VH-VL binders against Mitochondrial intermembrane space cysteine motif-containing protein MIX23 (MIX23). Designs and how they scored, part 8

Target 1, 196 residues: Mitochondrial intermembrane space cysteine motif-containing protein MIX23 (MIX23), of Saccharomyces cerevisiae (p38162)
Amino acid sequence: MVDNRRTFTAPQSLLETNLTFPNDEPSLTTITVTRERCVDPSLIDSFLRFLRHGSDDIIRQKLNNYRKGSINGKNKCKEFLKQELYPNWQIRNNIISFCEKEAAEMKNETDQQCGNNKKTTAEPLIDARIDPYAARERAEKQEAQYKDWTKVTEWVANNRKIEQILTSTTEGILRQNCEQNNDYLKEFTQFCKDNS

## First folded at step 1 (VH-VL)

Design o12 (framework fv_oberotatug)
Fold by ESMFold2-Fast, scan of step 1:
Structure o12 (fold): chain C 196 residues (1-196), chain A 121 residues (1-121), chain B 107 residues (1-107)
Amino acid sequence: as target 1 above (196 residues)
Amino acid sequence: EVQLVESGGGLVKPGGSLRLSCAASGFTFSNYWMSWVRQAPGKGLEWVGRIKSKTDGGTTDYAAPVQGRFTISRDDSKNTLYLQMNSLKTEDTAVYYCTTDWYDSSGFDYWGQGTLVTVSS
Amino acid sequence: DVQMTQSPSSLSASVGDRVTITCRASQGISNYLSWYQQRPGKAPNLLIYDASSLESGVPSRFSGSGSGTDFTLTISTLQPEDFATYYCQQYYSYPLTFGQGTKVEIK
């Protein structure tokens, strides 16, 4: 099986900014996501942090600059959404989706391995009442087979939750500073459909 | 009445330079983003580039065919937009229009009459 | 670059006709599309922005529709002054690009 990989690059708008992280972390403008990196997500976490810091975390500042800089109320919200925010959200969602698909594949592979073990007649029956150590060892072995899948699935769930919170907060700010009656999530969904 | 009047067009040889001017009246020029759009004889419209208002940073953007050769600038005290064209090529032959961009690139609401630039050997 | 293709390249019509012009984007552009009219020997003028919003001063016989990749400009009852070339333009992605134009000619 050839290992799956996909390379992601930050939006052009972020490449033109000089962002400083609180912990003096290096700025990652491009990342190659692999199964191994979904399991050990330190680099993915740094990249997502960079994307979030350069968009949702400073959205009030970006919109305030738009409001203060515009003499005649010229609408710049559409340009900001198209050129900066929606591309940023799409990249973050695509990274999370990649790891989600890898997790599903890991589970299928592990399930097949467990199916093969059930088909064999080599493994003896273990009764915890007569061999408690063998029973514990067996349980630990089965748990270990799903360890990576569990880890990636939990990471995906956590990051989906973070994205939901950030998106909801940002929509509230957009409704205060841009079009009040617009469904930004629906518009973003259309953006993704058009840019797949 | 809003009016945009282009000038400076003419005949130049390949490799030459030319500066176009666009005189604006009837509106508050300093509040508007401005663009240049060209049209080759018998062909369609092609966006050349834009310049933002000074309040919005006064930055410029260009289409790839003119990037590095053309420069857009403005003088708000004179209500005038400029297009400096260097290293001209035969494919730059076109009528050049000055346009206002009030809707933030969502539409060019006012246009000048255009000025013809012919690049010929 | 997003390429804009108009159909037809030209059409013949009579005063009073309903005219429909189509514009297709090579990639999705949501509703970030404008329509322009250019009469012979004149500069273009803006008719519609955001795919369906009528520009101030433009007659109500003009309307736009569509989203994503497929867009239409409709003239409900063609008038003598409507014989012109029409252009669509996307502003979803830079550089800004125009369609090749549709010429509306007298039948």
Scores: ipSAE 0.000, ipTM 0.438, lowest interface PAE 13.8, mean pLDDT 81

Design o13 (from o12 with heavy chain D101E W102G Y103D D104Y S105V S106W G107Y Y110L; framework fv_oberotatug)
Fold by ESMFold2-Fast, scan of step 1:
Structure o13 (fold): chain C 196 residues (1-196), chain A 121 residues (1-121), chain B 107 residues (1-107)
Amino acid sequence: as target 1 above (196 residues)
Amino acid sequence: EVQLVESGGGLVKPGGSLRLSCAASGFTFSNYWMSWVRQAPGKGLEWVGRIKSKTDGGTTDYAAPVQGRFTISRDDSKNTLYLQMNSLKTEDTAVYYCTTEGDYVWYFDLWGQGTLVTVSS
Amino acid sequence: DVQMTQSPSSLSASVGDRVTITCRASQGISNYLSWYQQRPGKAPNLLIYDASSLESGVPSRFSGSGSGTDFTLTISTLQPEDFATYYCQQYYSYPLTFGQGTKVEIK
């Protein structure tokens, strides 16, 4: 059985933030991610932008919001990490991971379909030096069959890179305003293990 | 001297009400989140509920067994925390401790000596 | 709710012994765990917070370790004043929950 649909909800803290977007982009509070939406990721992109804008993009403002009422200033950062930032990062990573898993399953399904069709022949490998026309036709046909997989895989790679850049920038800000020597990425990794 | 002193405990009948007080001294009470923790005779510790500082919204949270029956409040002008207990049950018999939630992370760094509440017919 | 389970429920020890108490969470709680000591007839007092950080004024013979679901409190060289009941507490999520306690008694 395939887990091909999953619903994600923005953290409560983000839902209470008054965010404004250029061009009145929709502020989605929930999204159901499906394979079809990984292939055409317009809604996922909008939801990820909402999550990113409400956390990493305004991190200095978020830290200032936790500045009052705390007995020890260093632990205001801990509260922010636990209640807002790490949950937000986890949701974003889980969405990207869902599409990554779907991409892997799409590739396996296409590989099985192509392998099954070629199993009726004795020669599944075509040597371009023996038959260059057949080799080219095969390459073009296989490229077409893997089009959706390629699209999702490229989207996943791009969003992993965006997450790396955002996370590294945010970590720099945390080192300047919180604990200088803390490994926030390692702490986040442990947070994810504890919440899986 | 930094301290918390509970008072108001006593014997009460099932279905009755009782109000506990916790007097704080030696620190800026208004900046602290405050909790109540109880301990039934011979048993372990059980968190009852907490109240945030007014700068953090002054909101309250309760453990399921007391939700709807107990109310936590504070009077910063008197440096005093309160626990109003209604519809008391025999299971509420315990020593009640007032605690500060140190460093804004919900562990308890300062405790009072406790006050005994006995719910019995 | 996060359920905290301590082991053992009680132990007998002599002054000078090394004592180890364990605490297990029903789900991951990162390092959001504290340890308390309660001497007979007294209120609890904080020993360790963030799983391994020693509270100010607490003797260095006390140490904590662990992360995720498994945690340990160690007393390297038991002293007479250490005969007490010890509690772990998670503050990862509400409601805050304590272990059932471990009583350290004279052998």
Scores: ipSAE 0.000, ipTM 0.443, lowest interface PAE 17.0, mean pLDDT 81

Design o14 (framework fv_oberotatug)
Fold by ESMFold2-Fast, scan of step 1:
Structure o14 (fold): chain C 196 residues (1-196), chain A 123 residues (1-123), chain B 107 residues (1-107)
Amino acid sequence: as target 1 above (196 residues)
Amino acid sequence: EVQLVESGGGLVKPGGSLRLSCAASGFTFSNYWMSWVRQAPGKGLEWVGRIKSKTDGGTTDYAAPVQGRFTISRDDSKNTLYLQMNSLKTEDTAVYYCTTDFEYSSSWYFDYWGQGTLVTVSS
Amino acid sequence: DVQMTQSPSSLSASVGDRVTITCRASQGISNYLSWYQQRPGKAPNLLIYDASSLESGVPSRFSGSGSGTDFTLTISTLQPEDFATYYCQQYYSYPLTFGQGTKVEIK
């Protein structure tokens, strides 16, 4: 089987910021994401926390810093979005998407092993009305085989939820401090297409 | 300011039904996963169930004690979460809290709880 | 189901004390753990999420640590407002489960 892996590095702007964390953990500036790390996401969680803490959490501070600079009004927001925020969002979304794709592959592999989509007659048919204990045992074994897929799928769902909340919150702030009528999500989508 | 306000609690006999409502304000309700959590008098917290945002499929999950008896729904146009409780048992007596699920929050959004509404199931 | 067990069930402390509460999961939950504070007669409030991340508006005297199965909530310098019941909760797997609570009482 192909060893799927991808390395992610924090944006340069974040590496230049001296951030402090509640538990005094060291800053993780680069991570190699693998299927194993999607299943045990402690390192990915630390990296995502670092990205989120250094961007969306301090967005008002970031925008105020641009106000104090020599950049003219409209250009300061565009530079912040292009150089800091959108790169940060893209990296976070790409990490989540990597694990989402791995989860899909895990499910396909497990489905093939369990024969859910196979037309072979190798596995005997179990009728719960005839043998409820055997049916229960088979169901429990099937669920056990999908445990890692379930963990990754739940992790992906939770992190997509976090991203949506952060993005919506940040978009509101951008509308108050930058262009009120700009569609920032559409702009971000174009940024991703241009930088893929 | 984020606010969650529960209503609909009261006294009901075993086997009866109640519908609780949770009115949300101060945040984009449609983007949040929402849960109901209950607390029996003098006891600890117990998760009842969850509903995902429509963007994430709008699906529900329930704790075993309420599965098949309780139904969670949402009306994003009214910023309201609901808990339909059927076949109530004395063990369902509790203060019911409406909560936003575990979302990472900035200084403008928090993981919030309502004040709670008391449901008493007795004869 | 993932069972959450807190220690101690109650403790007595004075203002200025360092208080430590522990929470153990019956299986590995990575860092999918939150801590809540509930003052008498009030709704719970989120203190910490993802085991160690401090919720906005929560005083810096609160901190969380741990991963996998063993987690700790620490209050570095107890204040009068901190006399409350504290709950841990896992959100790694359904059903979501809470610890039984730790009551921090006035000495």
Scores: ipSAE 0.000, ipTM 0.417, lowest interface PAE 18.8, mean pLDDT 80

Design o15 (framework fv_oberotatug)
Fold by ESMFold2-Fast, scan of step 1:
Structure o15 (fold): chain C 196 residues (1-196), chain A 123 residues (1-123), chain B 107 residues (1-107)
Amino acid sequence: as target 1 above (196 residues)
Amino acid sequence: EVQLVESGGGLVKPGGSLRLSCAASGFTFSNYWMSWVRQAPGKGLEWVGRIKSKTDGGTTDYAAPVQGRFTISRDDSKNTLYLQMNSLKTEDTAVYYCTTEEYYYDSSGLDYWGQGTLVTVSS
Amino acid sequence: DVQMTQSPSSLSASVGDRVTITCRASQGISNYLSWYQQRPGKAPNLLIYDASSLESGVPSRFSGSGSGTDFTLTISTLQPEDFATYYCQQYYSYPLTFGQGTKVEIK
């Protein structure tokens, strides 16, 4: 019903890094996310892979020059978090949230359509014991109406789990290479509130 | 102790050029990011721009009013920071301060300040 | 650019008074805020960084608080040397921007 779209661009820091991918995996620096692309997420998956590759996947390499209390250079952890990591996490979370919202709207639309059909008695009541083929066909047709919603919801759940694992792993590395006693997840939550 | 001494200020006509210098002592200059801040007579502070240490890439950032007209550079062998000012305007009239950023944190507060040097742009 | 607005622009106070100065950012800047003191005819000096961290050598009567968009500098017991102009400054994003200043004058 509502035609929602939002364009996402990789953080400036990632674009300036000149990252290269293997020849058979092209990089994607901008993407316009739509409901259709949430349903067929191949392009979103490529963009998320690009963001993850340029941040969490190589975080040990990015942080090997950072240390709290370094006397041979400035501490870069604060700038890294502000300019690279938190913007990257925020973009990934916003993309997943967009598809989550679209999934909720899809369910509401499908629920309204199915509710109207039942209310208007558009389809006859089928008893599986009397006509098992008609009952099965109707069940398959109803399930098909929720197929896209199910697919997007499962994609969202899967990517939330991936983000949880990546964020937890990255926090461990940050505690080892930056501030040991800092709550990075809490700091990221504050970053999102300040940068909204 | 940390000391920053600015020089090179003076009277210049609109459209003219001037180069300011900041001589640093009392710390390892090459490790510090350096900034220029100006203050028009009787007015507030305005950040002009900064230069990162060479180990951090030696890149520069500028405030919009001076972008394309001013250039910040450094000579670590002489412990000196420079501000090259071109196409000067009357609104560039100000005391120009040389300042350091905190050694431990990137882009944190401006730790130490020089005494300032006055630049007057008038016809 | 992030705009920094201070309140008040000036205030009159007596030695021994508690002085409060506020600073508001046009957008969230987390805790990336510094406070400076400038005495007449002198260069500014750093008082507070990271919104609440006292710079080495600064008297404990100075304190900072706040996060996001609203920040406060407090001088608990004003001393004669504290009559000066105070500036807030954000370093969350470039360009670095200062508030317009708050002048603390003798009553």
Scores: ipSAE 0.000, ipTM 0.430, lowest interface PAE 17.4, mean pLDDT 80

Design o16 (framework fv_oberotatug)
Fold by ESMFold2-Fast, scan of step 1:
Structure o16 (fold): chain C 196 residues (1-196), chain A 122 residues (1-122), chain B 107 residues (1-107)
Amino acid sequence: as target 1 above (196 residues)
Amino acid sequence: EVQLVESGGGLVKPGGSLRLSCAASGFTFSNYWMSWVRQAPGKGLEWVGRIKSKTDGGTTDYAAPVQGRFTISRDDSKNTLYLQMNSLKTEDTAVYYCARDLYEWLSAFDIWGQGTLVTVSS
Amino acid sequence: DVQMTQSPSSLSASVGDRVTITCRASQGISNYLSWYQQRPGKAPNLLIYDASSLESGVPSRFSGSGSGTDFTLTISTLQPEDFATYYCQQYYSYPLTFGQGTKVEIK
């Protein structure tokens, strides 16, 4: 099935925060992610930026005003993590994972159409020394068929790197303002297992 | 208190070498990417290079003018960042700042040292 | 490399004035831009990140706006401590690059 789609909604806690974006940046609260949108990720990029802006910026504001001690004997860091931050990280990672799975399916479909390695061996090869025009045209046609897969794969790799950077940086801030010896990344991984 | 303190600057002849140090305190140094930024007298800011946290691979990147001559390293056990400067040129004369890199956020530098002056002259 | 151009290079202002500084990127950088203040003889300090987000501890008279290639830093009511040089910086692509700076001078 090539008609995969999934709808993502920003956490309610983020929607209740007064976030402002300049001029032409939209405030997207819900997005339906499709293969076409993984290939042309403008809307996905805007939604991810909204999620990142609201969570990472808010964490500095919240933690700058929070003492490591508790107000009325309650550790509010744990509540913030479970109700606001971890849900935000999970949604971002799930969007990237969706496009990653779509990329894998796109490659499989293109491989079937082109035959890739084994079918290329069975088919006549165009010798560039004999007909450089035909050889170039065939190479361009084959490259064009993998263009969308390459775009999505590069987008996924880039956004995985961004998430790794953001998550590690936020963990450092949490260690300074909450529990210094807690493994927040491991706790997030457990949160995802409990809430998948 | 979150602080970065640079040391090791001074006067060097062209072709010489210097090693700068940056002592970090008040935060978990090992979790952060760190950068060096320089400023020639009366000029603007110029990014020199950065080093990732060990968890993110500990790799380094450099601006073109210093590539191959400068090396950034870190010692997490001592909470210290280093800049080894080789084959120094007069154009390297600047105040060198270490900065805590919000590159983990793809953001900016939120904590800066006071700077240390490096003068390269004959 | 992404080239960052600020305008004006310098301006004269009085306490209480509204000051606007512009920064232009040579290509689209989305909102991956920060603003810094550098007082004479001091290290820079971060004012704004992600084009419009105010850093903790920075006075509310500072604000940032813009996206893509055109960005603005505004100081709504200039104070004596605001006479400084201001820099924009992009972190969209490698290498990281700064604008040439805008000096805000008294009078």
Scores: ipSAE 0.000, ipTM 0.431, lowest interface PAE 17.3, mean pLDDT 80

Design o2 (framework fv_oberotatug)
Fold by ESMFold2-Fast, scan of step 1:
Structure o2 (fold): chain C 196 residues (1-196), chain A 121 residues (1-121), chain B 107 residues (1-107)
Amino acid sequence: as target 1 above (196 residues)
Amino acid sequence: EVQLVESGGGLVKPGGSLRLSCAASGFTFSNAWMSWVRQAPGKGLEWVGRIKSKTDGGTTDYAAPVQGRFTISRDDSKNTLYLQMNSLKTEDTAVYYCTTELWFGEYFDYWGQGTLVTVSS
Amino acid sequence: DVQMTQSPSSLSASVGDRVTITCRASQSISSYLSWYQQRPGKAPNLLIYAASSLQSGVPSRFSGSGSGTDFTLTISTLQPEDFATYYCQQSYSTPLTFGQGTKVEIK
């Protein structure tokens, strides 16, 4: 399968906020994610930064603003989660998941081209003891064929780690300012199910 | 309440054609990726194919056994999913289920009741 | 293609038993695994998604665990309505693939 693409639009709450970026980089309100953009993720990185800066990075400020205006802080927290935070998390996770799936498809395509998944019997490997040069050249050629897959896989792994750190930090803040015993990750998963 | 209602199943001869429909309600159909899953009598579940939302390119993917013979399409104005089956084989005899895929995690959250397709002379 | 191997193919159990079903992927699928229950003559229904998340309305006696290649579905205290066939399914890459199924039968 080729030519996969998906368009993502920032949550309405972010579009209503004029965010300032340190580098004065243009903010993207909509991005079309493609395999090529997963391989060269500069635009995706800018979009993810826009989403992260408008939510998790200012979570303390967001919650303080909600708290200042409300008599029932729990109801306002729930509204914030449903209208701003969870939509933001969902979009970020969906972008990362898109590139993760593209990486898996890239590996499958490369495996087919190299014949790794089409062999009926094991092919003899080049014995490095006999010809180290040929063994090295073959390894380098195979590694080059998987370069784009490796790059996307590493990008996905790195952004999953970033999301884990941001989500964990935000969850801690939510426990301090909202429900202490609520499972926010489970609630988020249910939100994704209801709002996809 | 989420509902998926399949129709169009029946008896057809080998080499024949049939079109299945799936009427969806209770969720935002236009945002959902949709799949067909089949089950031969007494056998396990087999994914047939999927169609992505139009915003995600509206592309289709098929399992190898049906590639080139089956076509999945959707009509978002009618909240309806279709499976056009051509060049039917006896091996295509199965209950066909319409299913939804939510983008996050891509699991089959909702299933229809199924419609039986029997391919025999 | 990602191949899903499910074990055992069948098992016999009594009401009140703890039942464990295992599913193995031929390559890492992260947490993109779901478990389905199919009662005789009925459509499948989703039990677990994202390897460990319980579907709304599903009894808490059902639980899922695992990541990568090895996954487990556990029924802590088998009930009469749990005699059914269970399937795992990966959604990490196309084609989407199911395990062969595990039939839970009355002992």
Scores: ipSAE 0.006, ipTM 0.454, lowest interface PAE 15.5, mean pLDDT 81

Design o3 (framework fv_oberotatug)
Fold by ESMFold2-Fast, scan of step 1:
Structure o3 (fold): chain C 196 residues (1-196), chain A 120 residues (1-120), chain B 107 residues (1-107)
Amino acid sequence: as target 1 above (196 residues)
Amino acid sequence: EVQLVESGGGLVKPGGSLRLSCAASGFTFSNAWMSWVRQAPGKGLEWVGRIKSKTDGGTTDYAAPVQGRFTISRDDSKNTLYLQMNSLKTEDTAVYYCTTDYLEWYFDLWGQGTLVTVSS
Amino acid sequence: DVQMTQSPSSLSASVGDRVTITCRASQSISSYLSWYQQRPGKAPNLLIYAASSLQSGVPSRFSGSGSGTDFTLTISTLQPEDFATYYCQQSYSTPLTFGQGTKVEIK
């Protein structure tokens, strides 16, 4: 209860997809995301790869599969977007957002600790001039305290960029194979508002 | 915070008219598709109709039992949804709920409902 | 119109029981199926959308499965607050239609 955490599960449609991984690597169908896992994101990276591989990376194949299952009068793209793609995008964005929020909290915690030291602790000793070794060790400790925040922030920025590229590419494919006048990003934004 | 509040229900005679309102707050109403769903006393849920966002064409759809008698409209400046009910019949007696309708996927936000009783 | 049929119409269960409710569509609706819970005297609330996706804030004891014409809602370990009426709803085509409802009553 003290540590923030959230469990994410891949969409049911993705679990039914026959995905093959080299070396009999098990598919990660669920993950519990914690601050610790944001700092060491190897499991999160594997889960995101699974989600991306099962959707954006094979989107043309997905659209063809939905077309084969389509009943007269039903838009194959509408089914794919509502049932599979948007839920997948939302899960990926929610994972990234969780780590982004954790990074912000980490920064606030570290800033408060370092800010309090500057405001109330600096007065007892003019450390830099009197003891340069102690000042250097303190600076290195402070730098180390921000290391985890820096790692998570960079990971978030990198994954936001990856999502942006994937989303743009997928949108182009949807415009070619589906409704070309539709604003897919706007629909997705509304989907996220409804499912927050 | 995020809320839908229906009003305007009451007792009305067969052949009469009544207008229901649904006040929305805490979300961007102008982007939302809105539906009306009703429930007759002791019975199940029945979809009445919907109105799309203006961005998506602002069109309306109705269930067959109310087609030609009921009209759904919206005032985005007031964050309010309306249901104009004309030529009311005893079988229209129900609790009327307004709800958000995301592109026909599901109804995620519901009001508390307002009772309409059609009797002589 | 797509007709939705739920079974059973009602069931009696005890706290701790595993409860299963089924819903059948008159034609294939893919995964455009949602489940709602309505507690006595209250408005319905969304539990499951897209047949199997759990709505945010809904307890994990609720799960949905199925596609096409046959769908199932499962409550793994019934709690006192779960005594309610449950509805399935298709969003495949207009008009949107609900099942008749399944009332879960205390045994």
Scores: ipSAE 0.000, ipTM 0.428, lowest interface PAE 19.1, mean pLDDT 80

